# Ledger of designs, part 23: VH-VL binders against Protein BCP1 (BCP1)

Target 1, 247 residues: Protein BCP1 (BCP1), of Saccharomyces cerevisiae (q06338)
Amino acid sequence: ENEEEQNGEEEIVNIDFDFFGGNPEVDFHALKNLLRQLFGPQESTRIQLSSLADLILGSPTTTIKTDGKESDPYCFLSFVDFKANHLSDYVKYLQKVDMRLSTFFKTMIDSGNKNCALVLSERLINMPPEVVPPLYKITLEDVATALGDDKHYDFYIIVTRKYEVNFDTDDDTDSGKRNKNKDERSKKRVKADEVDYFHEEDRFFEKYAKIHFESEAKKGVISSYMILDHEGLVKSIDELETEISTW
Short names: E, the ipSAE of ESMFold2; O, the ipSAE of OpenDDE; V2, 0.75 times the mean of E and O plus 0.25 times the DockQ between their complexes.

## First folded at step 13 (VH-VL; framework fv_cixutumumab)

Design m1 (from k1 with heavy chain M110F V112Y; at its last look DockQ between E and O 0.81; V2 from the best seeds 0.74)
Fold by ESMFold2, look of step 13:
Structure m1 (fold): chain C 247 residues (1-247), chain A 123 residues (1-123), chain B 108 residues (1-108)
Amino acid sequence: as target 1 above (247 residues)
Amino acid sequence: EVQLVQSGAEVKKPGSSVKVSCKASGGTFSNYAISWVRQAPGQGLEWMGVIIPIFGIANYAQKFQGRVTITADKSTSTAYMELSSLRSEDTAVYYCAREETKGYDSGSYFDYWGKGTTVTVSS
Amino acid sequence: SSELTQDPAVSVALGQTVRITCQGDSLRSYYATWYQQKPGQAPILVIYGKNNRPSGIPDRFSGSSSGNTASLTITGAQAEDEADYYCNSRDSSGYHLVFGGGTKLTVL
């Protein structure tokens, strides 16, 4: 009775969470699945996910697991060094998305004194946002020790996703009979209040982002791209932690 | 709504420099990229470089590297292009244009253009 | 070498279909963007991405691509379509933009 359901990815009720580093011999498959979820069905076809999972496993990475370090992770956060990996498939993907990203990256390559991290993070939808502040704090400590002088990155590139809230299913389904009304579906428009977050932390990242842009919605998914400096990242996590304390 | 207003025409001597301005109104100037594109009389369009105003970082076409400097003033929403060591071949209309994207499938494109600034280099 | 190549001129009879092509190695990896320019005016965007038209561009304009070639197609050409047309994309590095040499379209 300590577990609600028995499968490899859906262990929700009465679950204790443990934090681990990335494990190259165990985590590869689960990370690929989480990456496919993070990028969604369209963008995931444009990224070599196996290559990206390998980069994550060679970077400062924290996973969350329930059955010890040999089990599959339900959540991860990774900071992948840009300069060391500037020829990677993932960087080539980002360059294709927007000229601002390619210009930013070229400047980092040409500069001798600044660097950025490619931030990858995803969790199963049943993972609570309360794990996010400690996840970032632990992983940033690992970054500081890995950089050798208690350093941090100057900038952080975050790619994430949002979703459209469907009027037919959420707002007025019982009064509208919208599945039988073709003209009501043809009037669907994405509005600011018709979009919601998979990752609650993104509300705070957006507040402090230096650059933020989004794709058009495709199959209900909106890709979101952000550049933050270090101060903005830390403030975002601190404010999220404060918000959580009021829940 | 969005408007890019460029500085007026200039006449310059060979060997001098010129600085053209591009003032943006509407929207989030700092969040966008501004490119400079020139067109000599009877010739095609030629991309010179781009700036991301919030960072003040620029990237230049190889042909202009070392002669062009692109800057921005976030407080006035104005981008600048300075071209040095002018030659008669630099006689052209100089446009600024705002970059936009709607994700991977749109690519990057210029949704708004200034009207152009004519620079004439003659001795 | 690795630039974008366009035919310098093409003609079309009023009401007929014309294709303006743009060729370059980078088009295998990057979309072409198409601009129309009339004398004395700034360029305007007519096609971006695979085949997206901005608001105000007539349905007769469409885009396509295959291999290293992008095409702008005007179906049922009108007199007002007479203009110069430029393709634009990334260079081989992916860090810079480049324009094709332009195609002067004459509507007969």
Scores: ipSAE 0.760, ipTM 0.880, lowest interface PAE 1.1, mean pLDDT 87
Fold by OpenDDE, look of step 13:
Structure m1 (fold): chain C 247 residues (1-247), chain A 123 residues (1-123), chain B 108 residues (1-108)
Amino acid sequence: as target 1 above (247 residues)
Amino acid sequence: EVQLVQSGAEVKKPGSSVKVSCKASGGTFSNYAISWVRQAPGQGLEWMGVIIPIFGIANYAQKFQGRVTITADKSTSTAYMELSSLRSEDTAVYYCAREETKGYDSGSYFDYWGKGTTVTVSS
Amino acid sequence: SSELTQDPAVSVALGQTVRITCQGDSLRSYYATWYQQKPGQAPILVIYGKNNRPSGIPDRFSGSSSGNTASLTITGAQAEDEADYYCNSRDSSGYHLVFGGGTKLTVL
């Protein structure tokens, strides 16, 4: 809800966030919208989002809603089994993104003993990061149930995004003046201090990632890919939770 | 600057094995993929396989499957390629190369190469 | 295994434009990477992705793709451009890398 600055009495609106399992009948469209947000306008065209949404909704998924179970989710987290979906459009997309991912996938297929989850998560910008630790904990419990015997995945592939700080989006205005000198500035490797996180949890994921790679910035957005082991994932969430407690 | 330093030239007999090393310096090793590429005299480049050092996971070209082993030592930032059951046709310059990617639109590319290791297989 | 094919040899007059083409089914799905190799040297990356040039590569080098083909174009060929050029891509499975057979470029 856009805080319309109504000049009136600052009514404190209490919003409750409720956690629900994914509902294919209710969450599909909202999920697709969140996926578009996650991947951005360019990458979204390279992924069959409907198919991906179906995969997500067929997998252990937790959603967060504010208006009851029949409302649209404002957040989701999903663990999609790689082996079960190794022929999916989404996996093919990931293979194209990085050879390391492709090689990793190949080893997962060849190895009967290791398993990997494709992690997808997105939320509206105004969602507080406080919801993230319980989101992961709940979903991991669901995964344990789904896998049986309190099992967990060995590895997790996380797709996320970062942004360039102070990226002027306004330059898309068509003003015709080809000033020649702008071409040299665009190749400057964005210093690490000029990049920030959309999701606070990604700071912790990066810390414990076994593999982390980033795309070039496009329109101020950087695609980020990580492979974590289970220990790394758990530590990431625990540290996030600890950090949140200090706020 | 990233450098890949390879071991010296090898002369081997048919049926033997050769192990070539590739030491990386000037950058991160563990998070990058290292590929091995060979080139026979007067021939083209041939991809042999790749390793992800952080996981110790390797993938091989089908042609070399079962005969090549690629390993890595993270502590020394060194990748190894061992080729067994050597034949005269395995006489080639063997290159290690670092693989990089910058997203979907970049594809995969080798940004740094070793200078190559000449392996000669002769009776 | 998906193969990449290149013409074994092409010639270009000094200052003219030449296009080296790579063909293969995998190129429908994956970008080609181009390498220059001179005698006795390791390959050098010249073009990757849609049309990316690494630092140090002259702007006369460009890349393009269409269908199952990828092309390296040298606009205004120089004498130093005489070399072997290799295309590289993933195979159709996406799990392996493959090289083209190479193209020897002669600058006349």
Scores: ipSAE 0.686, ipTM 0.853, lowest interface PAE 0.9, mean pLDDT 90
ESMFold2 (binder alone), look of step 13: mean pLDDT 89; pTM 0.930

Design m2 (from j1 with heavy chain F55S Y104S, light chain R90S Y95S; at its last look DockQ between E and O 0.04; V2 from the best seeds 0.00; counts 0 for: sugar tag NSS L88, pae O 6.7 > 2, placed apart)
Fold by OpenDDE, look of step 13:
Structure m2 (fold): chain C 247 residues (1-247), chain A 123 residues (1-123), chain B 108 residues (1-108)
Amino acid sequence: as target 1 above (247 residues)
Amino acid sequence: EVQLVQSGAEVKKPGSSVKVSCKASGGTFSNYAISWVRQAPGQGLEWMGVIIPISGIANYAQKFQGRVTITADKSTSTAYMELSSLRSEDTAVYYCAREETKGSDSGSYMDVWGKGTTVTVSS
Amino acid sequence: SSELTQDPAVSVALGQTVRITCQGDSLRSYYATWYQQKPGQAPILVIYGKNNRPSGIPDRFSGSSSGNTASLTITGAQAEDEADYYCNSSDSSGSHYVFGGGTKLTVL
């Protein structure tokens, strides 16, 4: 929304963030939009977002809303059971993304005794990261209830995004000049210093990830994949919470 | 162009097992799922199961659970379907098909089919 | 197990429009895929997703969905369109596929 700079008195609007369970009747459309944001325009075309939204809404999911339970969520976190959905479109997608994920899934199936959750989370850009620790805590509690006996998952697969800070969007136009010397364009490994996080929590997840890999940057966006154990996830959230307290 | 080449016709006795092969040529075998579908004479198509060769993860229709095994060899780009405890009712043409999954508006579909393998179960 | 139902047989006059419908609960969540099968041949993909045609499929074939139904429409039926048509989708779990019973299309 183009904030028309109306010169009027900057009215400070207090916004309350409320946490709700996923509501299939209300949240479906907004959830799909957030999923499009999460995966981006390219990857979104590789996923059946409607079916994924249904899967999410049928799983332990927490949403954050600002205008009551009947409003659209501005944030969600979901834990989708891998074993129960091992043949879902989304799992098939993940298996095709990288061999490491495929191998991991195979290991999970073969082990029989380990459980894995597919973690999906997205929020509007203006959502404060302060909501993330309680979001995870609430959802983990719901998972424990769903699994029974205060059980938790052994592993978590997190899909997220990073971005290149100096990515000039303007270069989409010059694709026309066939400059011949295509050879030496050295895969400029985007220096780590030029990459930033959409989600602050991902800094902590990466720190404790058992497996972490990233895609090549596409239009300034990097897909990031992480596998954490339960301990790693909990530590990540705790450290995030601690960091937030210093803000 | 990707093609699926299936093994030849089989004649089996009741109680025996049959293993049908499906070899992919002209493409990346590892990036696709392979489904098995059968069709009894004069009957409709029946989905049996699917495998994701890259992971080796397979799933089966409930009707065939415990009696069918689907495997894949990535090195040879070949999928296998083994059906045990054969009955006369298992007489059918068995198809392998490549499953493609594209975008939010595409869903999953089987775009490449083998020519089918006739399995006859006769005493 | 999610079931897909379709009429066993339909007829259409040459050059006319026919609609083959598939019904099932899973169609609320998943797109139907349509296959054409002629005698002695393997099935051929004709429509998938919202309304996608593979290369080589004539534009007279189209797909639509509404609620728990999906439809294949042939606008301007040709003699070569006489075949069996099967709808397919994921079941309600999303982990299995299910076929409809098939529809025999006769072109009169």
Scores: ipSAE 0.018, ipTM 0.572, lowest interface PAE 6.7, mean pLDDT 88
Fold by ESMFold2, look of step 13:
Structure m2 (fold): chain C 247 residues (1-247), chain A 123 residues (1-123), chain B 108 residues (1-108)
Amino acid sequence: as target 1 above (247 residues)
Amino acid sequence: EVQLVQSGAEVKKPGSSVKVSCKASGGTFSNYAISWVRQAPGQGLEWMGVIIPISGIANYAQKFQGRVTITADKSTSTAYMELSSLRSEDTAVYYCAREETKGSDSGSYMDVWGKGTTVTVSS
Amino acid sequence: SSELTQDPAVSVALGQTVRITCQGDSLRSYYATWYQQKPGQAPILVIYGKNNRPSGIPDRFSGSSSGNTASLTITGAQAEDEADYYCNSSDSSGSHYVFGGGTKLTVL
């Protein structure tokens, strides 16, 4: 929505992006705000965001900052271990969303030989998707270090959001009341369930997701829940990187 | 629109097994879960278990653990429920149902049901 | 392994309001879902979540919950509302469904 002309966009063009690990002394409140943006006002009230921010800061996490390591992050990605945190408020929240998530979690606990991560990522709207491939590559290296022996998670649970395309403002009433049928046709076009992405990487995640489901739209925003295996996650990021190279 | 088409009625002897099929049509098979629910004559509904067809992950009610196996075949969009070591008490109508959600305010619910498969266990 | 308890039967006069209840410990954490079943037919969904109606379910059906109790309310009951009604919810783990025993609604 004309964000290209905002002062924030111009400042980003001239600012270096630096990657840092999570900083418990600095990042806590910024992470809570990014989480509030990720989940939206309704879902945020169902999650103890302070507890979730603490989990993120204790997990493999990469932030992107523009004014040194003591500044607030514009972007983060975190892989939170499921098994170590299976009794957390966030897991309890996910179990209430949909039985598919709770069924998957029970399987992970019962099997004992597979590991999964809860993936949390959000960025300010002015952050370009070009940061995403290095963000994942850096953070996956940190996961390999944390798990040891260059291991990775078997599965990744991604919670994200999409939006409905709304044409109401683009269907001006130039024709007035004379062309009610045209107005109804434009209304039907506006009511078409066209969705678009806040996170460009989600287009690729959906392609490889083993489980994918979505909420009903609430004020034009749709919550999206995905489970990927490791191969699917890596392929998604590789394909995004390739796509970016054509931009 | 999704429809769930179940296999036909079966008559079985005690100690045998039954395998009921549930074919999804008119929708995306991999994006939802399929639950199995039974109802003995004159009795209430009883949940047996669920499968997530795209992954093959299944989960079972404690009562049926060890006797029930729920599977899916993605190539045919079909889920199966097999109940072994049948007893007369297993005489029931067996339903499959699609699970759906619209977010945390909705929880999970079963919005599409099959017509049911009558299984009779008699000597 | 939570248990959901329903009264086995309830009656309502035509045009009056009736409430069907469902009790269980897991209802403190999970919403109840309500199904209507007529003889010889598969169940149909009538209420899910806090108070959501699927398309085609009349607005005389509503749901509510408080503590360990969920309720299905039918205002202005009609003859076609005569049926069995089942509540359903998750157990405490969130990975198993449990049904109540069902309530037979008779419309007088």
Scores: ipSAE 0.213, ipTM 0.661, lowest interface PAE 5.4, mean pLDDT 84
ESMFold2 (binder alone), look of step 13: mean pLDDT 89; pTM 0.925

Design m3 (from k1 with heavy chain E99Q; at its last look DockQ between E and O 0.62; V2 from the best seeds 0.78)
Fold by OpenDDE, look of step 13:
Structure m3 (fold): chain C 247 residues (1-247), chain A 123 residues (1-123), chain B 108 residues (1-108)
Amino acid sequence: as target 1 above (247 residues)
Amino acid sequence: EVQLVQSGAEVKKPGSSVKVSCKASGGTFSNYAISWVRQAPGQGLEWMGVIIPIFGIANYAQKFQGRVTITADKSTSTAYMELSSLRSEDTAVYYCARQETKGYDSGSYMDVWGKGTTVTVSS
Amino acid sequence: SSELTQDPAVSVALGQTVRITCQGDSLRSYYATWYQQKPGQAPILVIYGKNNRPSGIPDRFSGSSSGNTASLTITGAQAEDEADYYCNSRDSSGYHLVFGGGTKLTVL
């Protein structure tokens, strides 16, 4: 919301966030939009988002809605079983991203003793981080139910994004005027622009990640990939929750 | 700056085993993948395998499957390559290299190399 | 196992442009990485991804890909560019790396 400073009476609107299970009949379109946001314009072209949405909606998924169960979700979290979906387009995509992932996946398939969840989560920009701890807790409970006997996954693959602070988006203006003379020399290595998080929880995930690697920045966006064990995930959420309580 | 320091030259008899070490310094070893590449005299580069040290997970080229073992010690930031049942054809310089990626568009690349370890197999 | 093929040798005159090509089915799915190797030295990364150069690699080095081929181009070859060049990529399975046979570049 562009805060148009309309001088009007700041009406405090109370918004209630409700948690719902994924609904394939209702959430599909909104989910695809959130996935486009998650992966961005470039990566989205490399993933069959419809297939991924179906996969998510067939997996333990929690959504957050503000206008009842029949409304579009503003947030989702999903735990997709890797082994069950190892042939999926999304897994193929991840395998192509990094050999560490492909090697990890291969080992998961070959050993059969460990389980891995593919974690996908996205929310609208205006969603408060306060919803994240309960989101994960609820979804983990659903996973435990789905796996039976209060079981959990051994590992989690998290795909997320970071952004470069002060990235001047203006350079995308195709203004054709190649002014010739700017001396090629001063391509000042754009000082490692300060990187920040779209999602606050990612700070904690990174802290406990067993593996963390990032893409190069493209148009100010960095793709971030993490492998966490279950303990790391839980600690991340707990610390996030603690941090939130200090706000 | 990340550096990979390899163990010294080895002379081995046929049928024996050799274990080459590769110590990483100047970076976070836990995030690395370490590949092993060899080069016989006058020949090209040959990829042998890769390890993810943090998990101790290794994958090998089919040619070396069952004969090569790649391991890592996280406490010392050291990767190891052991090749068994050595033959004269295994005479080569063996390199460790950091396998890296910068996302989908970067592909997989080895940006830091050890200086190589010469292994000579002779009767 | 997917194989990468390279011409064993190419020549270029000083200051001219040369293209070294790598061919293989896996290149349809994966980017090629290029390494330079001089005698008695470890390989050096020169190009990776679409056209990425590591720090310290001259801008005369560039990479391209088309179909099942990848190419390393040296625009304005220098005497110091005389070396062996290897392409590398994932194999078709994506689990392994494979090298081309290498191309010896002679600068005339």
Scores: ipSAE 0.854, ipTM 0.927, lowest interface PAE 0.7, mean pLDDT 91
Fold by ESMFold2, look of step 13:
Structure m3 (fold): chain C 247 residues (1-247), chain A 123 residues (1-123), chain B 108 residues (1-108)
Amino acid sequence: as target 1 above (247 residues)
Amino acid sequence: EVQLVQSGAEVKKPGSSVKVSCKASGGTFSNYAISWVRQAPGQGLEWMGVIIPIFGIANYAQKFQGRVTITADKSTSTAYMELSSLRSEDTAVYYCARQETKGYDSGSYMDVWGKGTTVTVSS
Amino acid sequence: SSELTQDPAVSVALGQTVRITCQGDSLRSYYATWYQQKPGQAPILVIYGKNNRPSGIPDRFSGSSSGNTASLTITGAQAEDEADYYCNSRDSSGYHLVFGGGTKLTVL
């Protein structure tokens, strides 16, 4: 029997994050929902999400959960092998987006001795970016184990999204575009940026990307496509981790 | 503003080779894709191939496989197209163009074109 | 050049509407892109995707598609619209580009 004295201050609630591998018996529908969020309402209709979720569950994948391994994940990262899946619906989607992707893929199929992974990662909006460095480190170790000691992919195809920054305007007030941008810039620490990131790690991926291109905004969402080499991926995660340590 | 400046006109003999240059200014050349398109007198446009300069990777139309080589020099922001074993039917204007996209709905398109390089194969 | 088929020539009276077509199996899967070319000049992009116009292209130009056919429509044709028009898309492999044979538009 325990007796506790009530504190007059608000109790701080701690959420414990546990890391798990992909669980085919549990994670399928949650992954589909996270993929729908990752691609946004337009692009998600162009991808067979069930097929992609199955590929993820057959690949090196790390999930983050708060209620044990039988619960739905709040976050995932997966490295899907390109060569094994080059005829998949997801690769067909990527081939249609841009000639740089289709030309790169053709080379990886035909004569390349290099390996490429399709990277998929998403988290619920309330998940902090601090989970990203350990998420990548754990999953890259899983890749090394699956491929053999010290092996890794040479290139990574990352698809992600950004959003347009918008302000509300009262009928009786002249807020102007300048005023709205100032408020958003203060909150996001970027004064000249008319768009912002859902994934903080993408700022670093863009810095090291060999290829980066974006869609026009559709209903406030911008799709972003990147090809990184392994050195660039590792440097991106290391720099993110360093930045986080100053927070 | 991105611009593509091509090398000058050339006159060649049958059986020889020609190498046309395409220098980019503006933008980030390593992020480009550059297509090559030719047009014989009185004829239509014909796609020859594309290069991704950062990787040095090229893909060629089947018709030109074995005769065309497309390369890039990142340090000079210049793409090159070399066509070998020239015939009189290779007399054409040769264009370079930047291949772009604005996402899935835009498809892939050539938004910036060079002014063309006239190659004449005498016989 | 046989994967995308265009009529070689089309005429339109000044101020009238004209449609230029492009047919090919790959257009079921890939957008057509349209280029205008005047004598002695490089092509210029006029329509990309389903119906996008780049900056500087008049709003009388529009694109559409159905099945294996893409169309470029010019409403209220002007004398300066007299040119060759090319459609362009992926081939059946999806790895290469192909042009249609071109359509010469004459504005009467």
Scores: ipSAE 0.800, ipTM 0.907, lowest interface PAE 0.9, mean pLDDT 87
ESMFold2 (binder alone), look of step 13: mean pLDDT 90; pTM 0.936

